# Designs tried in a protein design chat: VH-VL binders against Flagellar basal-body rod protein FlgF (flgF). Part 10

Target 1, 245 residues: Flagellar basal-body rod protein FlgF (flgF), of Caulobacter vibrioides (q06171)
Amino acid sequence: MDNALYVGLSRQMTLRRELDIVANNIANANTTGFKVEDLMVRTEQAKPAKTLDGSSPVKFVMDTGVARNFTQGPMTKTGGDYDLAINGMGFFKVQANGGERYTRDGRFTTNPEGILVTQAGAPVLDDGGGQITIDPRLGPVTVGKDGIVSQGAIRVGRIGLVRPDDLSTFAKDGDNLYRNTTNTAPQPVTDAQIHQGMLEASNVQPVIEITKLIEIQRAYESVAKMMDNTAELSRSAVERLGKIN

## First folded at step 15 (VH-VL)

Design K128 (from K97 with light chain S93R)
Fold by ESMFold2, look of step 16:
Structure K128 (fold): chain C 245 residues (1-245), chain A 122 residues (1-122), chain B 108 residues (1-108)
Amino acid sequence: as target 1 above (245 residues)
Amino acid sequence: EVQLVESGGSVVRPGGSLRLSCAASGFTFDEYGMSWVRQVPGKGLEWVSGINWKGGDTRYADAVKGRFTISRDSAKNSLYLQMNSLRAEDTALYYCARDSYGDWRYGAFDIWGQGTLVTVSS
Amino acid sequence: SYELTQPPSVSVSPGQTARITCSGDALPDQYAYWYQQKPGQAPVLVISEDSKRPSGIPERFSGSSSGTMATLTISGAQVEDEADYYCYSTDSRGTYVVFGGGTKLTVL
C-alpha cells in the first residue's frame, strides 16, 4: 500500500513538471528565437528487489533534468533593418543583468544614443565585447552575413556570434536570454551566418504541445483519483479496527 | 570573371549512373550555398538539390531523393552531383547555381553556369 | 508539395507595362526572387528579396510582394525584355526551394 502511494506521488511530481514545461512551451510558441523544452526522464525498469516492501522490482520514473531543443526555427522575412536572424548554431552576445548574456532573438533597435540594443534595451555586443553605435546621419544600416555592420561605405562594427562547447552550460536568464553558468567563455562561431531582414521563429509546434498538455493533465488527474481511493481504503481499515472492542 | 562551369553531361541508358561536376572560380567558394537546377528542353526550371556552405546540410527534391547525391570539395572549388538509377524523366539541362548566402535557401541564385546536358535513353 | 503559380504567358506592346504574378502560400513569410531567361541562355536574377534590383538591371524592372502574391513589373517594356520569367522562393519551413512554372513575356 505504501509502495503504491510512493509510486503515485513520484508519478504525480513528474507529471506536474512535464505540465509546467509544456505550458511554458505553448506560452512561447510565438516568441522569437524560442527553443522548445522537454523533460528528460530515465526509468528503472530492471531495478533489483531492493524495494521498500521487499516485493518484486517496481518500475519507477526518475527525473533527470530539462533539455532544450536548439534545432533551427524557421527564418521568416520582416524587411526590418534591425531584424537579424542567425542561420546555424550561434548566439548574439548582449550586455544585460550585470554581465554578458546570449540570445537567438534578433529583434533589435537603437536607443536615443544610437546604440544597437535589444527590445529590453540591452546593448548588442560586437566581436570584441564593445557596443555598436549607429549614426542616423550616415544612412541606413546594412548587416552582412559575416556580421559586419555598415552605413554606406563606413564600417561601424561587427556583430560576433558565440556558442559554448556544451549547450547545457547555458541557462535561462529571462527576457529570452541565456547566461553562461561556467568560467569558460563561449567561443567565436565560424559555422553560422546572419541574415538581415529576417527573424528566427520559435521552434515550438503548438498542436503537438497542446496534445501533450491534454494527455499529461489527464494522467495527473487519473493518478490523483487513484491516490484518493487508496487513502479512502486505508481510512476504512482504520475505522474497522477502531470498532473492535 | 566569377564563373561556374558544369561538365559531365552525356547520354546514358536507363538505370545508369553519371557524375556531374561544377568548377567555381572568381569568388570564395566556401562562403556560399550551392544548388543543382535542371530544365527539360522547352520546359521550366526545377530545383534538384542543394548544399550549404560547410557541406553539412543537403536537401533533395522528392523526385531524386535516394538516387542523387550532392557534394562539394573546398580544395578543388567544385560542386558535384552523383546521379544513380537514372530514368527517362531525368533528361534535362543541369545548371550549377550559387546561392548569395551560405545556404541553399534564403538567398538568390545570383551566379549560374551554362548547364550540362544529360540524356537518358535506350 | 509546395508550388508557385505563374500565368503561362503575358503579352504587351512595346512601351506598355507588363505585370507577371506569382502566387504561393509561403510568400508572406519568405522572400520572392525573379529570374529572366532568354532562349539558349542561363537565367539572370532581375529582382531579389521581393523588390531589390541588382546592379546592372534596368530601372524599368521592379518587384513587390503582398500577401500570397509577388509581382514583377516591367514599366515601359522593350522588345529585348521578351523572355521567360520565373519566380522562386522557399516553402514556409525551409525544406525546399521552388520555381514557379514560368511566364513567357511577349513584346510585340
Scores: ipSAE 0.600, ipTM 0.806, lowest interface PAE 2.2, mean pLDDT 86
Fold by OpenDDE, look of step 16:
Structure K128 (fold): chain C 245 residues (1-245), chain A 122 residues (1-122), chain B 108 residues (1-108)
Amino acid sequence: as target 1 above (245 residues)
Amino acid sequence: EVQLVESGGSVVRPGGSLRLSCAASGFTFDEYGMSWVRQVPGKGLEWVSGINWKGGDTRYADAVKGRFTISRDSAKNSLYLQMNSLRAEDTALYYCARDSYGDWRYGAFDIWGQGTLVTVSS
Amino acid sequence: SYELTQPPSVSVSPGQTARITCSGDALPDQYAYWYQQKPGQAPVLVISEDSKRPSGIPERFSGSSSGTMATLTISGAQVEDEADYYCYSTDSRGTYVVFGGGTKLTVL
């Protein structure tokens, strides 16, 4: 009986963790560049998955028991000159938290110095690791599908787009950032494109997450009930024994 | 000059097969997504299939899924549409179209061929 | 399935302004594109990304989008503008492209 209670408690703890993850997914369903997460309970291997429409393979990254799905999110129009979306597997390079960080959140702007930065103020890095400076006097910014940033006929720079060899090496670093957990630098991406005036939406599927949420809650309740029943049985057994003696 | 030229359209019987080709010239073919769009004479445009610039992502309209296969050959600057199990309703003028980006979903079809006619008739 | 809805026909007198509408649920999130097709010819892109006019397209052509509706506007319609016009966009999730049913513009 003690074992049953222990197992029940363990399961409840897991379910709670799952609940938190799903809740976080739902909360970030409208967060630019957000990637859906799933708790890995019994396996150390990434779950095989497909893209939202099932046409392309999906890669998962496990972090402390959490698998992150890096499938392409839908791209949404914004019309913003500094809004960029990645179509394909890759990440923007930014300078943040004392080092190079990576993001799928292409909500960029310019700071007072004309430097291209994230919403949080982190400089967006070019393919060489340098900052990209925009001069308003040169006219509006155009970003090509190859990441080249231009103002009129002048090439200002190229957006740094990189990808690690193993996506599992990217860990969340807050504020829609990832950090490389290895000493191997991510490689330049040549098979993805940049779309100016668009942003990548999260790849969260709210309906699926809500369904999961309901299932988790039901499971939690079921386990709770089981534990209560077990405890009651134990109590009754003890009482019966006490009466016999 | 940027150009797309379709070929391969002919008269076939129901259940037959046909392979359409689209020859691209005047631009870097491998940088662009491509699509096939068909049009029944006197009717509207219908997207049939798309392939991204790398060829790794292909998609199909429900009406042709499982029967049609889109592919591309970079060496030949060509787009193809293998059409199997053809039906009468597949009768149409088939256009190849270039997407302004590497993905047909997120750009404009800025270049079109003149089309090739496919007729499925008993 | 996602669909774009256009009026089947629009008529305008020469020199007047023609407006062709395209309705779709995904249009708040996705760009609309417009194609002109004249009889016996392939479609020609006339508006990109809701409001961008490609090179070679007359200035009388303009596009706009608001909410679930995109609009192609031809200011000072010419007889040569008589054609079928199709709107085009991707679905909300970016799965596939969809054409509207087309609008026949008559300039008379």
Scores: ipSAE 0.835, ipTM 0.924, lowest interface PAE 0.5, mean pLDDT 93

## First folded at step 16 (VH-VL; from K125 with heavy chain R98K, light chain S93R)

Design K131
Fold by OpenDDE, look of step 17:
Structure K131 (fold): chain C 245 residues (1-245), chain A 122 residues (1-122), chain B 108 residues (1-108)
Amino acid sequence: as target 1 above (245 residues)
Amino acid sequence: EVQLVESGGSVVRPGGSLRLSCAASGFTFDEYGMSWVRQVPGKGLEWVSGINWRSGDTRYADAVKGRFTISRDSAKNSLYLQMNSLRAEDTALYYCAKDSYGDWRYGAFDIWGQGTLVTVSS
Amino acid sequence: SYELTQPPSVSVSPGQTARITCSGDALPDQYAYWYQQKPGQAPVLVISEDSKRPSGIPERFSGSSSGTMATLTISGAQVEDEADYYCYSTDSRGTYVVFGGGTKLTVL
């Protein structure tokens, strides 16, 4: 197989993945707590392989993984008593998928038992790893900026807010959840604040993503054209040789 | 007593520089965002600049971008506004304001100083 | 640029209800805050987060928000309530904050 074609195919595969990531970003531009992702690519110069046309050295593109941008999303008011937004670097602690998980999605509610849960029904955990139970008889819930949950003068718990030492250790676990990929537990956060009655919007910038999308598409088309040209040149060369013999 | 005290306001010529200071007392300075708000005498309030406690992120009104710099000194419980390339339209009473949260964008200015007057005139 | 629009002036008789409106496109998504400023004084927060009254503020002060409009209501206006009132809010993206143009409340 022609090296140029192989390189082209590799590039196309990477571009396709980029396209999927950007598309996913756009699709989740309005998803609470969603964090924008980007594909990390590394370009390696292949050993001196010249294209058939004698042009510039062939470069291979390797996918090195997905980078997640955990920059602060804008916060929007909802007025909901159980809606919480984090301002700063931190995650809500929840019990899901058989273990402790983390989220920036502060759309919470109470289940029939009075337990604070995510929309999916996962218990929101306090700073000690326990569930938070709300008693409707005690009155409305107030959540302080420090995460303390109160009903009237009664403290009912503290929202568990944690942060890993390295954000790259958090992997997506579906449904706006992250899982810790290390054996080191995330640490309590003291420098982030919680806003009750607000939600954190996605940090996706639609205009930027659309621009990326267009660029990716153009690049894909360019690679496709290059591959077609290369194939044509090869075909022509074979035909010419056939005529000479 | 929670208090903010501004200082540094004076008369300067156009193109000049001035540094305003705000001394905070009575609260934990490092837990709150801070802002400068100015008011032309007889006119309305105008937000000038804000600084986040946690991230140190600074923001400026378009009218002062590139000319003013907001900063804070935790050790001194002080907020500063370095004003360069001053213009006549910068003439105003400058208030120091404390936010109710660490981010000045999402809280209320619950404490204000009495202001310091900056006059830019030839 | 994001702007908050207030009426320049509102007049009420003592004991009547004063309503000061604040209009802004981002108000559905962001809280409104209200400040009172009397002549020669610094502004004072009178309403937080659309409708929360800080401690020390008289009960006659209340706030509400609906759609693109926030309203400061002073029930039973008193002569001492004569002041300039400013609404305050953040833009939809949380990039910057703005004050309304202010409303002069006269209690006649």
Scores: ipSAE 0.845, ipTM 0.933, lowest interface PAE 0.6, mean pLDDT 92
Fold by ESMFold2, last read:
Parts: structure tokens; C-alpha cells; sequence
Structure K131 (fold): chain C 245 residues (1-245), chain A 122 residues (1-122), chain B 108 residues (1-108)
């Protein structure tokens, strides 16, 4: 009886974590560049155990944290000269929080000094790690698919895209930014393109996430009923013993 | 001079196969999306298939999915359309088109070929 | 299954302003492109990204997009502008591209 309650509690805790992840995905369905998160579970291979009539496979599943799906979100038009989308696997590099940070959120603007910055004021870095300065006297900004920033015939700089060896090394750092959790720098990317006048939407599919919510709620209720029934069976056994007096 | 030249259009029987070619010149072929667009004589334009820069993702209109295959050969600066299980409704002038961007979904067809006629009839 | 809807024809006199519309549910999120096709010729891009005019296209051509409708405008239409005009765009998911059915512009 007690074992069933502990199994039920363990499952409820896992379902709560999964619910939190799904709720966060839904809350960020309209967040520029947001990447859907899932509970990371590894299925470990196990040696077959011998049974009375043979060998059977046994699998162990470990909850090792959260995984993030970096699949390209849809690109949508805005018409804004400082709105940039990345098509492909890459990240903008910005200077924030005392170091280099990375983002898929291409909502940029200029500060009063003409420096290209994020919505939070963090400078967008060029391919050499320097700032990009726009002179309003030189006319409209164009950004080519290769990241070259120009005003008319004048090349202002180049937005360099980077990518880590393993995407799992990027962790959330607030303000729609990622930080590199390793001591190896992300490498420059030439197999992705920038599109001026567009933004990358979240890759959240709200109908799918809402369906997951419903499934999680139903699973949670089923576990709760199992635990209630187990507790009632234990009470009933004690009551039957009491009637013997 | 930026140029696209299609070839391989002919008369073929229903159920047959045909391979269209498009020779490209005057631009860095691998850096742009490419598409096939068809037009039934006297009718409108219909996008058929696209391939991203550097032989990336391919996509197909529903009417041709599973029957047509788009590909490119970067060494020959050539785009191909392998057409299988041809039907009468595939009869059209087939254009090769270069996209202005690497992903054909997010750019414009800024260069077109002259077209090659495919006729599917008994 | 995503479609762009254009009127089948538009007629104007020389010097009048022609407006050709293109309706599609994804146009608030995706750029529209306009192609001109004269008889027996390949299409030519006349408007890119809703409103941008490629080099070599006369200034009388302009474009706009508002809500679910994109509009090609030819101010002071000329007899040589008589052609079929197609709008072109991407669906809301960025999965497919589609042409409108085309609009035949007749300049009296």
C-alpha cells in the first residue's frame, strides 16, 4: 500500500515539473525567438534480468533536466529596418551582463550614440566582437543575407552569427538571452542567413501544448485517485480489525 | 549576365518519367534558393518545388509531392526536376527561377528562364 | 491549401491609376511579391517585399499591404503595362509558397 503511495507521489512531482514546462511554453508562444522546452529524459540501456521463464529487457529512465528545441520558428514580416531574423542555426552575439551573450531575438534599435542595441540596450556585436555604429546622416540601413550592414554604398560592419559545438551548452540568462556554460567559445557560422525586416516567431505550437496540459492534468488526477483509493483500503483494513473486539 | 536555361521538355505518355535541367550562369549558384514554377498554356503560374541554398531543404507543392524530386549539382551549376508518374494535368511550361535569398520561401524570384514545355498525352 | 485571391481582370484607360488586389490570410505576417507577365514572356518581378521596387522598374509601379490585402498600384498606366499580374507569398507557417490566380490588366 505504502509503495503505491510513494510511486504516486514521485509521479505527481514529475507531472508538476512537466506542467511547469508546458505552462512556460504557452506563456512564451508570442515571445520573439523563443524555443520550446521539454523535460529531458534519458533512457539508459540495462542488462536483461533473468526471470522464471527467460530474460526480459529492463529500462531505467533518468530525469536529467530540461531540453530546448532549437528548431527554426516561423519568420514573420515587420517592415522594420532594425528587425532581423536568423534563418538557420545561429545566434546574434551581444554584450550584456558583464560578458558575451547570445540570442535569436533580432528586435534591435539604435541608442542615442547610434550604436546598434537590443531592446534592453545591450550592444549587438560584429564578427570581430566590436560594436556597430549607425550614422543617421548616411541614410537607411540595409542588412544583407550575409550580415553586412551598409548605408548606401558605405559598409558599416558585419553582424557575425555564432553557434556552440553543442546547443545544450547554452542556458537561459534572462531577457531572451543565452549564456555559454562552457569555456569553449562558440564558433562563427556561415551556413545561416539574416533577413532584414522580419522577426523569428516562437516555435511553440499552442494547440499541441494545450493538448499536453490536458493530458498532464488527466494523468495527475488518475494518480491522485490511486493514492486516495490506497489510503481508503488501509483505513478499511484497520476498521475491520477494530470490529474483532 | 545572369541566365537560366531550361531543357528536357518533351511529349511523354501518362505514367512516364522525364527529367528537366536548368543551367545557371552569372551568379554564385549555391548561395541562392531555386524553384520550378509551371504554367499551363493560357493559365496562371503555379509553384512546383523549391530547394534551399547549398542543396538544403526541399519542398513540393501538394499536387506533385511524392512524384517529383528537385535537386541541384553545384559542380555543374545545374538545377534538376525528376518527374515520375506523369499525368495529363502536369502538362505545362516549366520555368526555372532563381530566388533573391537563400531560402526560396522568404525572397523573390528575380531571375527566370525561358521555360521548357512538357506535354503529357497519349 | 493556402490561397491568394486576385480579381480576374482590371481595366483602365491610359493615364488612369490601376489597382490590383491580392487577398490572403497570411499577408499580415508574410511579404507579398508582384510579377508582371506579358504574352509569350517569362514573368518579371515588379514589386518586392510589399512595396520595394527593383532596379529598372518604372516609378509608376508601387505596392502596399494592409491587413489581409496587398495592392499593386500603377499610377498613370501606359499601354505597355497591359499584362497579367500575379501576387506571390508564403503561408503563415512558412511551409509553402503560392501564386495568386492572376489579374489581366487591360489598358483600353
Amino acid sequence: as target 1 above (245 residues)
Amino acid sequence: EVQLVESGGSVVRPGGSLRLSCAASGFTFDEYGMSWVRQVPGKGLEWVSGINWRSGDTRYADAVKGRFTISRDSAKNSLYLQMNSLRAEDTALYYCAKDSYGDWRYGAFDIWGQGTLVTVSS
Amino acid sequence: SYELTQPPSVSVSPGQTARITCSGDALPDQYAYWYQQKPGQAPVLVISEDSKRPSGIPERFSGSSSGTMATLTISGAQVEDEADYYCYSTDSRGTYVVFGGGTKLTVL
Scores: ipSAE 0.672, ipTM 0.835, lowest interface PAE 1.4, mean pLDDT 86
Fold by ESMFold2, last read:
Structure K131 (fold): chain C 245 residues (1-245), chain A 122 residues (1-122), chain B 108 residues (1-108)
Amino acid sequence: as target 1 above (245 residues)
Amino acid sequence: EVQLVESGGSVVRPGGSLRLSCAASGFTFDEYGMSWVRQVPGKGLEWVSGINWRSGDTRYADAVKGRFTISRDSAKNSLYLQMNSLRAEDTALYYCAKDSYGDWRYGAFDIWGQGTLVTVSS
Amino acid sequence: SYELTQPPSVSVSPGQTARITCSGDALPDQYAYWYQQKPGQAPVLVISEDSKRPSGIPERFSGSSSGTMATLTISGAQVEDEADYYCYSTDSRGTYVVFGGGTKLTVL
């Protein structure tokens, strides 16, 4: 009888994990470069994604407790000289939290020393792991599709795009950053390009996530009701036997 | 000198087939998106098809989807448009255009060829 | 079904300012590009990414985009600017690119 209560509590714990994932997705629906998360499953699936002129496969990357969908988010114009989008599978390198970190968030700016930094002030790294310094006296910055940063004829550096051999080795590190969980360095990217003046939007679909939230809440309430009913049946059966005897 | 030279335009019957070619020179051919753009004489420009850098994704305007195939041959620095099941409304001057970016959705056509005329007539 | 809407013609006298508009629902999120085409010639890019003028394009050409409307401005139009002008951008779903219907600029 009390087995149903233990099963119900276990199910509620699983539903709570799903709820936390969905809530995080909703909270990041407007976060530049954010990749939607789902509950971990036993096998990876390749599924057609709806596109305007065809299908593209979706790849699920298994992470501790969640699977992260790294499908390219939409790219939109901003006109900002320090706004960069990655078209393809790659990450910007930044110096944060005592080491190299990785991000899809291309909202950059300069600090007072002229160093190219993230919104949180972390230096953006070149392809050799060095910082990129912009001299305001040299005119506007230009970033080519290959990541070369220049001011007029002067090459300032090259933004280092990298990708791990296995995307599951990147774990969340806060501030829209990922850390490498292995000793194997991510490799330079050859199949992605940068676009100056654009940003990559989140790939979260808010209506889908809100629908999941409602479904999870209803499932949680159903389990709670089942547990209440089971407890009342046990109490009632014991009480009836005591009164009869 | 960056240059695009189209060829293969001809007169064909409705239902016929034709292959257009575009010879590219003066730039790293595989690093840019390429497109075919057509223009009915006396009318406006119409994007027909695009192919991303390094023989990546291809896309087609709805009017030609399923009938036209874009491809590139990196060894010959050549872009192709295979046109099947041609219709009278496909009559146009066909331009080969180089994109300034690798993904043709996010750049400009900065170099154009002279165009090659396709006429579909009985 | 995404379309970029341009007026079919614009007429100015030499030295006047010509403004050619282009309306499209995706323009808030996608860059507009402008091409000039003279009779018997291939199009030439005159404005890139809403407002950037490519090398070799006269300074009288400028561009802007606000809301769902992009504008090509030719300050002090000259007779040699007489041409068809096309706006160009990506559709709202990001699947293909679209040209406007074209605007014939007459400078007399």
Scores: ipSAE 0.667, ipTM 0.835, lowest interface PAE 1.4, mean pLDDT 86
Fold by OpenDDE, look of step 18:
Structure K131 (fold): chain C 245 residues (1-245), chain A 122 residues (1-122), chain B 108 residues (1-108)
Amino acid sequence: as target 1 above (245 residues)
Amino acid sequence: EVQLVESGGSVVRPGGSLRLSCAASGFTFDEYGMSWVRQVPGKGLEWVSGINWRSGDTRYADAVKGRFTISRDSAKNSLYLQMNSLRAEDTALYYCAKDSYGDWRYGAFDIWGQGTLVTVSS
Amino acid sequence: SYELTQPPSVSVSPGQTARITCSGDALPDQYAYWYQQKPGQAPVLVISEDSKRPSGIPERFSGSSSGTMATLTISGAQVEDEADYYCYSTDSRGTYVVFGGGTKLTVL
């Protein structure tokens, strides 16, 4: 296979992945706690492989992974007693998928047993890793900026708020959850604040993502055209050689 | 006693510079967002600038963007507003305000100073 | 630009109910705050998060929010309530905060 075609195909594959990421961002622009993602791309110069026309060093584009932007999303009021938003760097602790998971999605509720849970039914964990039980007889729930959960004068728990030393160690685990890929436990957060009655919106900027989408599409078309041209040149060359014989 | 005390207001010429200070006491300074709000005598309140405690993120009203700089000194429990390229329309009473949260964007200004007067006149 | 709109003035008789409105496009998504300012004084927070009264604020003060409109209600207005009232809110994206133009409440 011609090196130019190979490079083109590689670029197309990368662009397609970028397209998928951008599309996912747009799809989750209204998802509570969602964080925008970007594809990390590395350009490597391949050793001088002679293209048929002797042209310039072939550059290969390699996919190095997905980067998540954990910048603060805007917070929106809901008035819900169990709606919580984090202002700052941190994650809620939940019990899901057989272990401790983390989320920025503060849409919580109580199950029939009075346990604080996510919309999916996963228990929200306190700072000690335990469940938080709400007794409706004690009155309405108040959550302080420090995560202390109270009913009247009674403290019922503290919302577990943690963050890893390296955010890149958090992997997506579906349903707005992250899992820790290391053996080091995330650390308690003391400088972020919780806002009761609010939710954090996604940090996706739809206009920016749409712009990216258009750019990616244009790039894809450009590469396609290049590949077509290269193929045509090769065909023409073969035809010319055939006429000489 | 929780209080904010502004200082530094004076008369300056257009194009001049001035630095306002706000001394905080009676509360943990490094837990709250802070803002400057100004008011032309006889007119309404106008938000000028805010600074987040945690991130240090600063924001400015369009009218002062590029000319004013908000900063804080935790060691001195003080908030500052550096005002450059002052204009006549910057003439106002400048209030220091404490937010109820660490982010001035979300929460109320629950404590106000008495203000310091800035007059820009030729 | 995000703006909060208030009536320039409201007049009530002592003992009557005063209502001051504040309209803004972001109010469905952001809390409204209300400040009272008397002549020669700094503003005082009277309502937080649409309807919460800070400590020390009389019970006659209440707040509500519906759609793009927030309302400060003073039930049984007193002469001492004569002041300028400002609504306050954050824009939808959390970029900046805005004050309303203020309402002068006169208690006749």
Scores: ipSAE 0.806, ipTM 0.910, lowest interface PAE 0.7, mean pLDDT 92

